# VH-VL binders against Elongation factor P 2 (efp2), part 4

Target 1, 189 residues: Elongation factor P 2 (efp2), of Mesorhizobium japonicum (q983m5)
Amino acid sequence: MVKVIASSLRKGNVVDKDGKLYVILFAENIHPGKGTPVTQLDMRRIGDGVKVSERYRTTEQVERAYVEEREHTFLYADGEGFHFMNPETYDQVAVSEAVVGDAAPYLQEGMPVQVSQFNGIAISLVLPQRATFEVVETEPTTKGQTASSSYKPAVLSNGVRTAVPPHIAPGTRVVVMTADGSYVERAKD

## First folded at step 4 (VH-VL; framework fv_ebrasodebart)

Design b44 (from e10 with light chain K30Y)
Fold by ESMFold2-Fast, scan of step 4:
Order: structure tokens, then sequence, then C-alpha cells
Structure b44 (fold): chain C 189 residues (1-189), chain A 121 residues (1-121), chain B 108 residues (1-108)
């Protein structure tokens, strides 16, 4: 463990608070007018998943634990969680639903992900920024619509709802951001 | 009643160290910071540093870095300030003061009664 | 770092308004605080965050802070207000505290 100033903490870091370990879900540095600069941290306790929100002065020292980050490939999901394999060592790791969170709909067999572990326990995942899905439901293309016109609702093959350009028809593969499902471009497959 | 009670007066020789205590009562000790402020005879207030009772983090005045150490004992709700390598110009009344940093007011709202430290050969 | 300058003394008659200034470069960009100290006693917080008054401090105490000058104002000054007054600023970027040199208020 090493001590770091609160303002240096980022999502995915593991910190010790009152003898308990927490993974940071969100960090923001705030400077209110004339007031003391603060770091707002939203954290999840490792072991029981309890979420806490804490404020520190930006210069306060916080004990941070080292976390091992390794590339894995998504295999499948079952009653024990989400299963990943290190493509170089073939070691498998199971990641709980709480850790995967909102990323779950975007996981695809064979997808490379970064898995962070502390003492052999998976504590966070980082998916590729973009993923490709088929549009399974959307309104038909209307004559006169262009790519610069208003977007229309669509449902992706993973069940996520998004908005796509008017020219995208059902059956088209599209690239979306894994953070929020937003449309990027039509896939080149 | 919220109160900070400091240890008694000290007389030290140049080169010695002094450790002043500040016992808190009437509030949750770990929710506040403690600043140390000194006042030489007939002079104004001079800030020495600050310690968080929550996590033990400290911030010392640049002039005193290397000579001062601030600590807390949460089991007794007591803050300590140790000043080393004393000189005659360290003769002063030393105050501890509670800092309301968790509510972001940053005010020194409760002060100890002061501890006179005299440094004389 | 910063230096806070106060007049060494201010004199007023009972019932008059006392004004104590505290000057520092861009002081209005920082919160100012005020403390009262009577002979042989510990300082007492009388104003915090420029304009706010702690519970128990009479409403005749008020304060402002703008530009380079913070001001503590005591209206209807009473003999009991006679004391040394110190301004203080918090440099929120460095967490360093600076006190002014103090002003002796005499009520005669």
Amino acid sequence: as target 1 above (189 residues)
Amino acid sequence: QIQLVQSGAEVKKPGASVKVSCKASGYTFTNYGISWVRQAPGQGLEWMGWISAYNGNTNYAQKLQGRVTMTTDTSTSTAYMELRSLRSDDTAVYYCARERYFDWSDAFDIWGQGTLVTVSS
Amino acid sequence: QAVLTQPPSVSVSPGQTASITCSGDKLGDYYAYWYQQKPGQSPVLVMYQDTKRPSGIPERFSASNSGNTATLTISGTQAMDEADYYCQAWDSRTDYVVFGGGTKLTVL
C-alpha cells in the first residue's frame, strides 16, 4: 500500500478506509468559489458491495492498494457470474454481477476486456470503448432522410435501446459506445 | 459542553523538545481537525500546522517543517504537538483549536486555554 | 505566502460604530475569519466565511470582504468589546493559514 493525495484517485483504484478496502467507482475534484478544494469519491466496499460516498480535502492522503490489471477474453455467463480467460496463460476468472454492473449487456463471447484483481479477486472491468451489434428493431428508412437528419429509435441485438441515423435499417450492424450505447458508425463487416 | 483542555506550562532549555497535549470532550473527535497556533509574549497569532483526527494527515507551516510533529490518540480524544530543537524565540503560549473542516466552514470555533512554553538558558 | 495587514489600534466611544480592516493581495478571493482576544484569554471566533456570525455572537457584529480588504464592523460598541481582533484567511489551495497582525480596539 502507498499513500496518495485524494485528488490523484481515479475509478478502479483500491483504497483503505477504516481498515476496509474499497474500489473507487467515481472521482471528481471540486473547487467551490472561495472554499476548500475537495475530492468527491463514490466507492464500493470489497466483500459485501456496500456503496459509500466520501469527501476529502484534495491534499489529504489516502492509503491506496496495488491492483493487478490483465487482459482477458469473455467466455460465458452462468449462475456464478461472468467467466473470462487470460488468452496467454489460459487461467480463468469469475467476475460477479456487482462488479460487471452496467457493462453486462455489452459482453460478447471472444471480447477482450481488462480485468483488475486484488488478492486474486476481480474488482473491476474495462471493456473496449466500442462494440458492434446488429440493429434488430427500428423504423423503416423514409425517402428524403439523410445522415445529418434527426436520429430514430433502435433496439440492438443485446437488448439495449439506442438512436441511429435515418438510413440504418433492421439487420444493419452498428458500432456503439459501451459506456452508454450511443451510436458511432455503421460497421464495416 | 464542547471543550479543549491543554497540558500545563513547561520550562525548557535551548535544544530540548516539548510535547503539548490537547484533550477534546463533548464532540466526536474524529469529525474535526486540530490546528496549533502560538503567540509570543506581546505578539500576534502564528499558525503552526493542522492535523486531521479522522485520518492523521498533517500540514505544517513551512517555517516549522522538520521541527514539529502533530499526532492524535483517538482512544483518548487527545491531540499532541511536539516541537524540537527549541530556541529562545519559541517562547510563547501554544493553543490548540478545533477546525470545522468536515462542514467546510474551516473556522477555528473552539480553542484550548493555552500552554505557556518558556525557553531559557 | 500572503501577508494580512491590520491597523495596530482603533479607538471609539461607547455606542459608536467600530471598523477594523484587514488588507491582503486579492483577499476577496479567499474566505476571511475574525477572532476576538481579551487579555489573558484564548481567542474567540466572532465571524467566519466573510460574513457569517457564529451562534452566541451578538448581531451588532458584522463583516464584509471584497477586493483587497476585509472589514469587521461592530455597531453600538460596548465596553465589553474592548479587545484585540485578528483577521485570518485560509489559502484553500495550500491549506496554509495566515493571521493578520491584530488590532487593539479601545472603547473610551
Scores: ipSAE 0.007, ipTM 0.492, lowest interface PAE 10.9, mean pLDDT 85

Design b46 (from e10 with light chain K26R R93S)
Fold by ESMFold2-Fast, scan of step 4:
Structure b46 (fold): chain C 189 residues (1-189), chain A 121 residues (1-121), chain B 108 residues (1-108)
Amino acid sequence: as target 1 above (189 residues)
Amino acid sequence: QIQLVQSGAEVKKPGASVKVSCKASGYTFTNYGISWVRQAPGQGLEWMGWISAYNGNTNYAQKLQGRVTMTTDTSTSTAYMELRSLRSDDTAVYYCARERYFDWSDAFDIWGQGTLVTVSS
Amino acid sequence: QAVLTQPPSVSVSPGQTASITCSGDRLGDKYAYWYQQKPGQSPVLVMYQDTKRPSGIPERFSASNSGNTATLTISGTQAMDEADYYCQAWDSSTDYVVFGGGTKLTVL
């Protein structure tokens, strides 16, 4: 573990507070006019998922936990959470719904992910920047409509709603950003 | 009734350690910080450090780094200040003071009665 | 780092206005606080965040903070106001508390 000033902390960092580990969900440095600068942290406690909000002076030292990042592949989801396997050691790790969060709809069997662990406990994961899904629902392509026209609503095979160019028809596979589901390009040629 | 009640006077030899307690009552202890301020006889106020009862974090005056430790026990609403390797010039009245950390005012609005620590051979 | 300078003493007659200054580099960019201490007693907060008065402090206490100087003003000064007065600020770079050297107010 290392001590860092509170203002250096960012989303995804892990801090040790009173022997409990917390992953930072949100960090903001606030400069209130003549007042003392503060760092506001929204954190999730590892183990039970309790969310807490903490205020630190920007210069306070906080214990930041060493985080080990290792590649895993997604296997399946069940009542215990999301299951991943280290492709080198074949060790499996279960990651809670709280840790996976908004990334859950983008997980696909066999997808490589970076799993961050502290003392063997999964605290966060990073998906590939892009993923491919089939468009299952979108407006019919209008004859004469071009890619220069405004985007239209679409629903992906994972249930995520996005916007696609006018020429994209139902059944087309598209590449989207896993961070927000935004359209990148057609996957099929 | 909001009050901070400190432990009694101490007489220590040079090189010893002293631990002063500050028991809070009449408010939600964990919503405030506690600063420690000392005053040598006939001298002004000198800040020693601060601890948040909210998150347990501390910030110590540079000249006391390595010699001072501040802690809290939330189950008893008590703050502690331990000063090690005492010298004769550590003779002072030691105050705890409630810092309005949570409401952004950062003022020391409630003070303990003070604890006289005398360091002599 | 930061240093706050106060005059060591100020004298006024009863009923007159007392003015106690606190000087520091760019002090007006920071919040100033004021504490009153009578002999043998703990300090008492009398002004916070430049101009704000805590409940229970008489209206004759007021304060300002601009440029390099914060000022505590006591109008209609009474014998009971005789005390040491300390200014205080937070050093924003270190989050350390800095006190002024104190001013002894004598009401003659």
Scores: ipSAE 0.006, ipTM 0.501, lowest interface PAE 9.6, mean pLDDT 85

Design b47 (from e10 with light chain G28E)
Fold by ESMFold2-Fast, scan of step 4:
Structure b47 (fold): chain C 189 residues (1-189), chain A 121 residues (1-121), chain B 108 residues (1-108)
Amino acid sequence: as target 1 above (189 residues)
Amino acid sequence: QIQLVQSGAEVKKPGASVKVSCKASGYTFTNYGISWVRQAPGQGLEWMGWISAYNGNTNYAQKLQGRVTMTTDTSTSTAYMELRSLRSDDTAVYYCARERYFDWSDAFDIWGQGTLVTVSS
Amino acid sequence: QAVLTQPPSVSVSPGQTASITCSGDKLEDKYAYWYQQKPGQSPVLVMYQDTKRPSGIPERFSASNSGNTATLTISGTQAMDEADYYCQAWDSRTDYVVFGGGTKLTVL
């Protein structure tokens, strides 16, 4: 454990509060006009998943636990959660639905994922920034009358809804951001 | 019936330590900070430091760094201030004051009655 | 550490307006607070965050903070307002509390 100032904390950091460990889900530094600067933290307790919201002065010291982040590959999901394998050791790790969260639709078999563990418990995941999915449903390609054509709704093979350029037809593979499903480009390979 | 009640007056010799208590009642202790402020006879207010009753984080006045320790016991809703290596110029009335941290006002709205600490040979 | 300067004393006649100043470098960038202390008593919060009055404090108390100077104003000053008044601010970089030296208000 090392003490760090509250304003240095970011999503994914693990902190010790009264002997219990929390993973930070959201962190924001706020300076409310003439008031003292504060750090707002939304955290999830590792042991039981309880979510708490806390405020600290930006200069308050908080105990931070450093956790090891190791590469794994996604295998499958079942009733026990999401299963990943360390490609070097072949150790398997089960990660709960609560930890995976909104990243779940973007997981693909064989996808490299960074898994953070503390005392053998998976506490966070980092997916690749981008992932490729096929467009399974979108409106027909329309004839544009201007260069500034509007994006159109589309549904990806993973069930995520996004917006794509007018020229994208069903069956096209597209690259999207895993953070929010936003369209990046048409897949090249 | 929100109040802070402090321990009684103390007389100490130079070089001794003093520990003043501040018992809170009538509010959720862990939602507030506690500041310690002292006042030498006939002089003004001097801030000594602050402690969060929520997480125990402290911030001490620079001139007292290394001599002062502030703690809380959440089970009894009590804050403590210990000052070590006492000198005659530490003679003062010591106040604890509740700080409204979580409502963003940062005001010292409730004060203890004060504890007179006299340091003399 | 910011330094807050107050006049050591201010005198007014009953019913007149008292003004107590508190000066500090760029004080308007910080919130100012005011405390009243009568002999043998604990301080009492009378104004917070520049202009806000706590419940229970008479409406004749008001305050401002502009430029380098925060001002506590007591309209229609009464004998019961005779006390020492302290301004206070937070240093946002260090999270230190700074008090002014205090002003003795005499009502005579």
Scores: ipSAE 0.023, ipTM 0.561, lowest interface PAE 6.8, mean pLDDT 87

Design b48 (from e10 with light chain Q49E)
Fold by ESMFold2-Fast, scan of step 4:
Structure b48 (fold): chain C 189 residues (1-189), chain A 121 residues (1-121), chain B 108 residues (1-108)
Amino acid sequence: as target 1 above (189 residues)
Amino acid sequence: QIQLVQSGAEVKKPGASVKVSCKASGYTFTNYGISWVRQAPGQGLEWMGWISAYNGNTNYAQKLQGRVTMTTDTSTSTAYMELRSLRSDDTAVYYCARERYFDWSDAFDIWGQGTLVTVSS
Amino acid sequence: QAVLTQPPSVSVSPGQTASITCSGDKLGDKYAYWYQQKPGQSPVLVMYEDTKRPSGIPERFSASNSGNTATLTISGTQAMDEADYYCQAWDSRTDYVVFGGGTKLTVL
């Protein structure tokens, strides 16, 4: 609906290419010398999840679609995807496995998430930066190891493997980054 | 004032690695690229590669592919250049230079003071 | 990777015009840049995008780029202009940077 120059596109924007809609996964502006600067886009087709790479001149106009971003809470997952509810309207949206991607292990019932939609179809979601999980497996705390700064392997209640300080015992709740599962701190609860 | 300040001189043996730092100040670090250029004693300028402080994208000179790595730390506005498997002909003054990436002039408008790396057995 | 050829040296008397050439295959289809380097110092950008002069560079510096040859021109050359001058270009396809071999400008 709105034409924008290619160099203005960011991750999460939705563009029209040949009558098909794509969400931008990655955008890079390349500045060759006397030649025309180009914008390299990695994008995923909204309908079927096909990934494509496309190159535009930075000044080329591209059709950009409006995207709605609203808070939802996670309900459950099943064979057809991940289900979220708007806590104010009670509207439910289903988000495909391809859209949720690596964020799937971090979803917890009742977790607030930002869901981006285009024409009622979920195209991306953003989890809280941090989430709390119980450590279900790790080496027992050894009294002689409490002075060590070396991290040890651990498995979280969501199945994610991470590294934790040596003083963390099985059963401890820890705060991790949802982007990569890295340890932040022991939960204060 | 816009400045690029590099780490001090290094003396290395053949086969070693060197990592040179370049700390930026006086501008928005992530709006520019950093190029690395070296100069052997009494010789001309030789481009090694560049890195975008915006997204970490790199482009290395063909003859240095596999031996050079460029990185940035945006929290400290610092660029790094690591050169591995050093040879005696890597003896040079190494410069970092700001590239006007996002204003599209592509010029190297601000240069660091240079870091002398000497490779000898 | 394109090769840029510069004369090793150019000599002029004070007040005269110095001309430093930089030659490369289809160089005029690329932007040319010029850097000044004095002994023991870092390079300084003196011209960019063929003809543009950075803030702080005297108006006596000018440049052109067409065909196979880019030229840096210093009118009314002063002793302070004595330095090595390097041309540089980008390859639009590879984003590779190429420097010329450098020209020593002597003002006597």
Scores: ipSAE 0.005, ipTM 0.446, lowest interface PAE 12.0, mean pLDDT 84

Design b49 (from e10 with light chain K52E)
Fold by ESMFold2-Fast, scan of step 4:
Structure b49 (fold): chain C 189 residues (1-189), chain A 121 residues (1-121), chain B 108 residues (1-108)
Amino acid sequence: as target 1 above (189 residues)
Amino acid sequence: QIQLVQSGAEVKKPGASVKVSCKASGYTFTNYGISWVRQAPGQGLEWMGWISAYNGNTNYAQKLQGRVTMTTDTSTSTAYMELRSLRSDDTAVYYCARERYFDWSDAFDIWGQGTLVTVSS
Amino acid sequence: QAVLTQPPSVSVSPGQTASITCSGDKLGDKYAYWYQQKPGQSPVLVMYQDTERPSGIPERFSASNSGNTATLTISGTQAMDEADYYCQAWDSRTDYVVFGGGTKLTVL
């Protein structure tokens, strides 16, 4: 634990508040021309996933926890959460649904991920920037001059909805960004 | 009802210490700061310092640094101000006041009733 | 560090507009606040962040802050407005609070 001023905190940092650990989801330093500078923090409590929003003077001191990132491989998901294995030690860690969040649909068996831990507790994970999925449903091209040349809605094999170029047909494998599901390119054959 | 209730009047001799309490109710104590402001008889308001109820961080008026200590007890929603090495010119009404953060105003919107501290030989 | 200077007294007749000034170096670069205090009572916030009025404060209270001077204006002044008025500012860099010396408003 190290005391730092509130204005130094960034998304992904872990802080101790009243003996509970919180991961910062959003941090913004606001320096009004006339007012007291403040730091606005949106945080998620690590133990139970409760989200809180707090404001500090930029110079207020906050306890910041040291975190360690280690590579793991995704195994499976069940009612207890998401399970990962360290490929070198074979140690398994469980990550709660609250921590995985919107990344859950992009997890694939065998996928390498970076798991951040504090005192052995998983607090966040980072997926590879890109992942490949098959398009299972997309809008059909209508006959005549009603066809659009702009992006069209599609559903990926993992259930995620995205937008793809008009030439992408069902059955095509596409590369998407894991951060938001956005289309990158058609996968190589 | 949001209120700050302070401890009762005190009479002290020069060189003694005094500790005034300020009990908060009707709001989430740890979301606000508490400032301490004093007023000598017939004089104006003088800021003494501020404490965060969230993390205990303090900022004291320059002339009082070394003589004043501010603390909080979050389990009882109470703020404390201790002033040491009392002098006769420390005779004043001592107020605690809540600093309002939630609407970004940073104003002192709720004040305690005041505690008269008399320092005399 | 900053010193805020207020006139020690201001007198107005009932129904007149009272103006109370608060002067400080570069005060317009800081937010100004105003408090009303009646004898034997705690201060009451009447204006915050230069121009904003708390709920419960009559709209005849208004304020401004520009350059080196902040002003509290009370239109249609009533006998019940008779009180001491204090301006206040924050030093945004140090988080220090400074109060003005106070102005006694007399309504005669």
Scores: ipSAE 0.006, ipTM 0.473, lowest interface PAE 11.6, mean pLDDT 85

Design b5 (from e10 with heavy chain S105G)
Fold by ESMFold2-Fast, scan of step 4:
Structure b5 (fold): chain C 189 residues (1-189), chain A 121 residues (1-121), chain B 108 residues (1-108)
Amino acid sequence: as target 1 above (189 residues)
Amino acid sequence: QIQLVQSGAEVKKPGASVKVSCKASGYTFTNYGISWVRQAPGQGLEWMGWISAYNGNTNYAQKLQGRVTMTTDTSTSTAYMELRSLRSDDTAVYYCARERYFDWGDAFDIWGQGTLVTVSS
Amino acid sequence: QAVLTQPPSVSVSPGQTASITCSGDKLGDKYAYWYQQKPGQSPVLVMYQDTKRPSGIPERFSASNSGNTATLTISGTQAMDEADYYCQAWDSRTDYVVFGGGTKLTVL
């Protein structure tokens, strides 16, 4: 964390205010004729999206978080959390289960992810939009399947439940959206 | 797939109300906002207001305050926009759009297909 | 941010660079966004946060935002780029979204 004067802040900077992180959406330096110069900041709280407006003296110090969004590669999970490595620097970061959240089932060794960090602590993850998994459980597709059959339930190798077309048999590799596990297509493998 | 699917076209008389629905799928509905944007025939885009699916907070364009109400039903991942006291100049295609917070700064990254509302006597 | 001004139309020959401007008071201190709309279709986000391009948008699309003017640039313009283009900004003081009036791009 670095303290900077308010007048140096610009849109896109991330600041820490009372233990919460905000992204600056608008910054304006105002010089009233008979008043102290002030910096107007309009910002959005990271996480819940609440918009706030704050006014600082231009020389007032504000905690600026230098949040680096960098590509990392997933390594493994253990009792301490999920472990990622920056492929350029070889720095490793442990990401808590709370930060990984619903993305956890989709992580695969070697998967590139974007990690946003504050003081070396991960605050968010962005997975690739799509990932490939094997269908481990679904109805066999050979005999009796008809064109009138809609999507059918399936369980992926990562434990996620999804719906797949009737022609998908157990053992088939499929591409799914990491945001919700929805079926995209049969893997090209 | 991330998708917003809107209700079908409506024909209304002046003075009536219309309620357009927007069903979201493929993402966590409560993590995003929904904006409503309309477009009169041959005209540009006009923002009507937005609603947070996270906490239900709304903000309406000043021109429409008192005539518009936006709501969400979290159990069905559906947003609604009701416009009252319809006039002929409310004839437009009405869009819902997902408002992506913080990481994209209020970008509208996913749009519904649009709902044509025609107001005529 | 009360008003965003765009030229009503821009014409360019195939393969040439198209430039569409969006002007507003202190727009460079806010994020600008760009949308493409083809007849009968919903708008499509083509640029976000001034300079960033969503996946699936061709590299020939780029943008800038400084001072009072944001600019969308389309290099090597193709017939498929013919559309209406709208800029957008968020006015944090009113919590209102503002769209520009739109620019019809003709490739001829």
Scores: ipSAE 0.000, ipTM 0.465, lowest interface PAE 15.0, mean pLDDT 83

Design b52 (from e10 with light chain S55Y)
Fold by ESMFold2-Fast, scan of step 4:
Structure b52 (fold): chain C 189 residues (1-189), chain A 121 residues (1-121), chain B 108 residues (1-108)
Amino acid sequence: as target 1 above (189 residues)
Amino acid sequence: QIQLVQSGAEVKKPGASVKVSCKASGYTFTNYGISWVRQAPGQGLEWMGWISAYNGNTNYAQKLQGRVTMTTDTSTSTAYMELRSLRSDDTAVYYCARERYFDWSDAFDIWGQGTLVTVSS
Amino acid sequence: QAVLTQPPSVSVSPGQTASITCSGDKLGDKYAYWYQQKPGQSPVLVMYQDTKRPYGIPERFSASNSGNTATLTISGTQAMDEADYYCQAWDSRTDYVVFGGGTKLTVL
């Protein structure tokens, strides 16, 4: 963590405010003709996603966290959290359930992920855009029933509920988006 | 399979109100925001406001403050946008769009099909 | 009031590179987004957070954002790319969301 003047901050920078980390989504330096120059920062709190808009004097100091982003592979989950290993250095990092959030059901052993760390502590992770899971349950359809949608509910092998085309049967492997579990296509294998 | 399905076209007289619905399916409704964007005939896109399906917080465009209300019904995964005191220049196609604020993209990644609202005497 | 300026139209021949610009004060300090809209259809997200491409959008779409100008680049332009393109940025000084006026891309 190092202090920087507010006017130096740019989108993508991470700052510490009151012990919580935020990613800058927007930064603008405003110099009014007669007023004090200000820096407007719009930022999102890491962990819970809360948006905050703040103004600082351009020369005001803000604590900036320098975040290291590195590829890791998922190993396992336990009571302490989710464990990842850097495939080059073999360094392991534990990521808390709060940081992993909605991504947790999509993690598979060996999956490559981008882990962002500050002082060795993981603060965010990015999964591959797509992942493959088996459909373990899907609602049966009868030819006589009236359906309001072409897609039908299904449960994936990771426990996530999604919607799949009518032709997808239990046992079929499907590709889904890790951001929300939405169906993409039937897996080739 | 993610969809936003909007209610049908409406014709209104000046001074009336219109309420457009946007039914979401295929995702966890409460993890995303819904923005409303309109487009007058032959014109560009104009943002109207957004609502969080998580807590119901709203933020409206300055031009429409006092005339617009956005709500959600989490039991049906439906968002609503009501525009009051309609004028002829409110004639537009009204879109709802999913905003991915919780995954940091802040993008409008899924759009409804649009609802044409015509305001005519 | 923040304003994003786009050229009203851009014309290219099939197979050529199309460049659509979006200019705004300090736009490079904001995340830029791009949407494609074909007649009678809803907008489709084609680029987000300056340079990122959504799943399903062809590799020939790319983008940049620096200084005052964001640019959407379509290499090897195809007839199917003919559409209106809108840039968008987030700016809490105004209404949080600002769209450009749109650019009609003609492939002929």
Scores: ipSAE 0.012, ipTM 0.581, lowest interface PAE 7.7, mean pLDDT 84

Design b53 (from e10 with light chain Q49Y)
Fold by ESMFold2-Fast, scan of step 4:
Structure b53 (fold): chain C 189 residues (1-189), chain A 121 residues (1-121), chain B 108 residues (1-108)
Amino acid sequence: as target 1 above (189 residues)
Amino acid sequence: QIQLVQSGAEVKKPGASVKVSCKASGYTFTNYGISWVRQAPGQGLEWMGWISAYNGNTNYAQKLQGRVTMTTDTSTSTAYMELRSLRSDDTAVYYCARERYFDWSDAFDIWGQGTLVTVSS
Amino acid sequence: QAVLTQPPSVSVSPGQTASITCSGDKLGDKYAYWYQQKPGQSPVLVMYYDTKRPSGIPERFSASNSGNTATLTISGTQAMDEADYYCQAWDSRTDYVVFGGGTKLTVL
């Protein structure tokens, strides 16, 4: 572990507080008009997933832990969380719902992900930037809505709602961004 | 109602250590920081350091770094300041004072009654 | 040495306006705070955030802070206002808190 100033902390960093490890979910440096600069951190405790908010003076030192990232593939989800396998060692790791968070709907069996671990405990993961899903539902075509009209609401096979061009019909496979579900393009195959 | 009550006067020999306590009442202890400020006889106010009762983080005055330690016990709503390797020029009244951490007021709005520490041989 | 400079003493007659200055490089870019201390007593916060008065402090106390100088003003000064006054500011370089040297206000 090394000491860093609070204002240097970013989302994804791991810190030690009172002997417990936390992953930073959100960091904001606040400079009130003439007041003391502070860093607000929203963080999740590793192990039990409890979310807490902490405020530090900007120059306070915080113990930071460094973590290794390794490629895994998604296997399945169950009552214990989301299960991944290291494709080289065959070691499996279970990642909690709190760690997976908003990425959960985008996980597909066999999908490669980067898993960050600290002392064998999974603390974060990064999905591929893009994923392909089938459109299962779109808004009905109305009078005046043509191929050149603005985007329309759609529901993907993973349950995520997005907006697609008017020419996209149910059954079409589309590429979306895993960060926010936004439409990229129609899948070529 | 809101009070900071400090431990009693101390007489110490050069080279000894002193530990002053500051018991808070009438407010949620963990919502505020505690600063320690001393005043030598006939002199002005000198800031020694600060501790957060929320997370235990400390920040000490450069001049005292290595000699001072600040701690809190949230179960008793008490802050402590320990000063080591005492010298004659550490003779002073030591104050604890409440500092608002969460709403950026950063003012010392409540002060303890002070603890006289005399260092003599 | 100290970043905040105060005059060592100020004298006024009862009922007159007292003005106590606190000077520091670019002090107006920082918040100034003021404390009153009577002999044998703990300091009392009288002004915060440049111009704000805590509840319980008389309306005759006011303050300003601009450029390099913060000023504490006491209108209709009373004998009970005789005390030492300290300004304070936050400094993020080495330490969080710095105090001025103090000003003894005498009401003659």
Scores: ipSAE 0.000, ipTM 0.448, lowest interface PAE 15.7, mean pLDDT 83

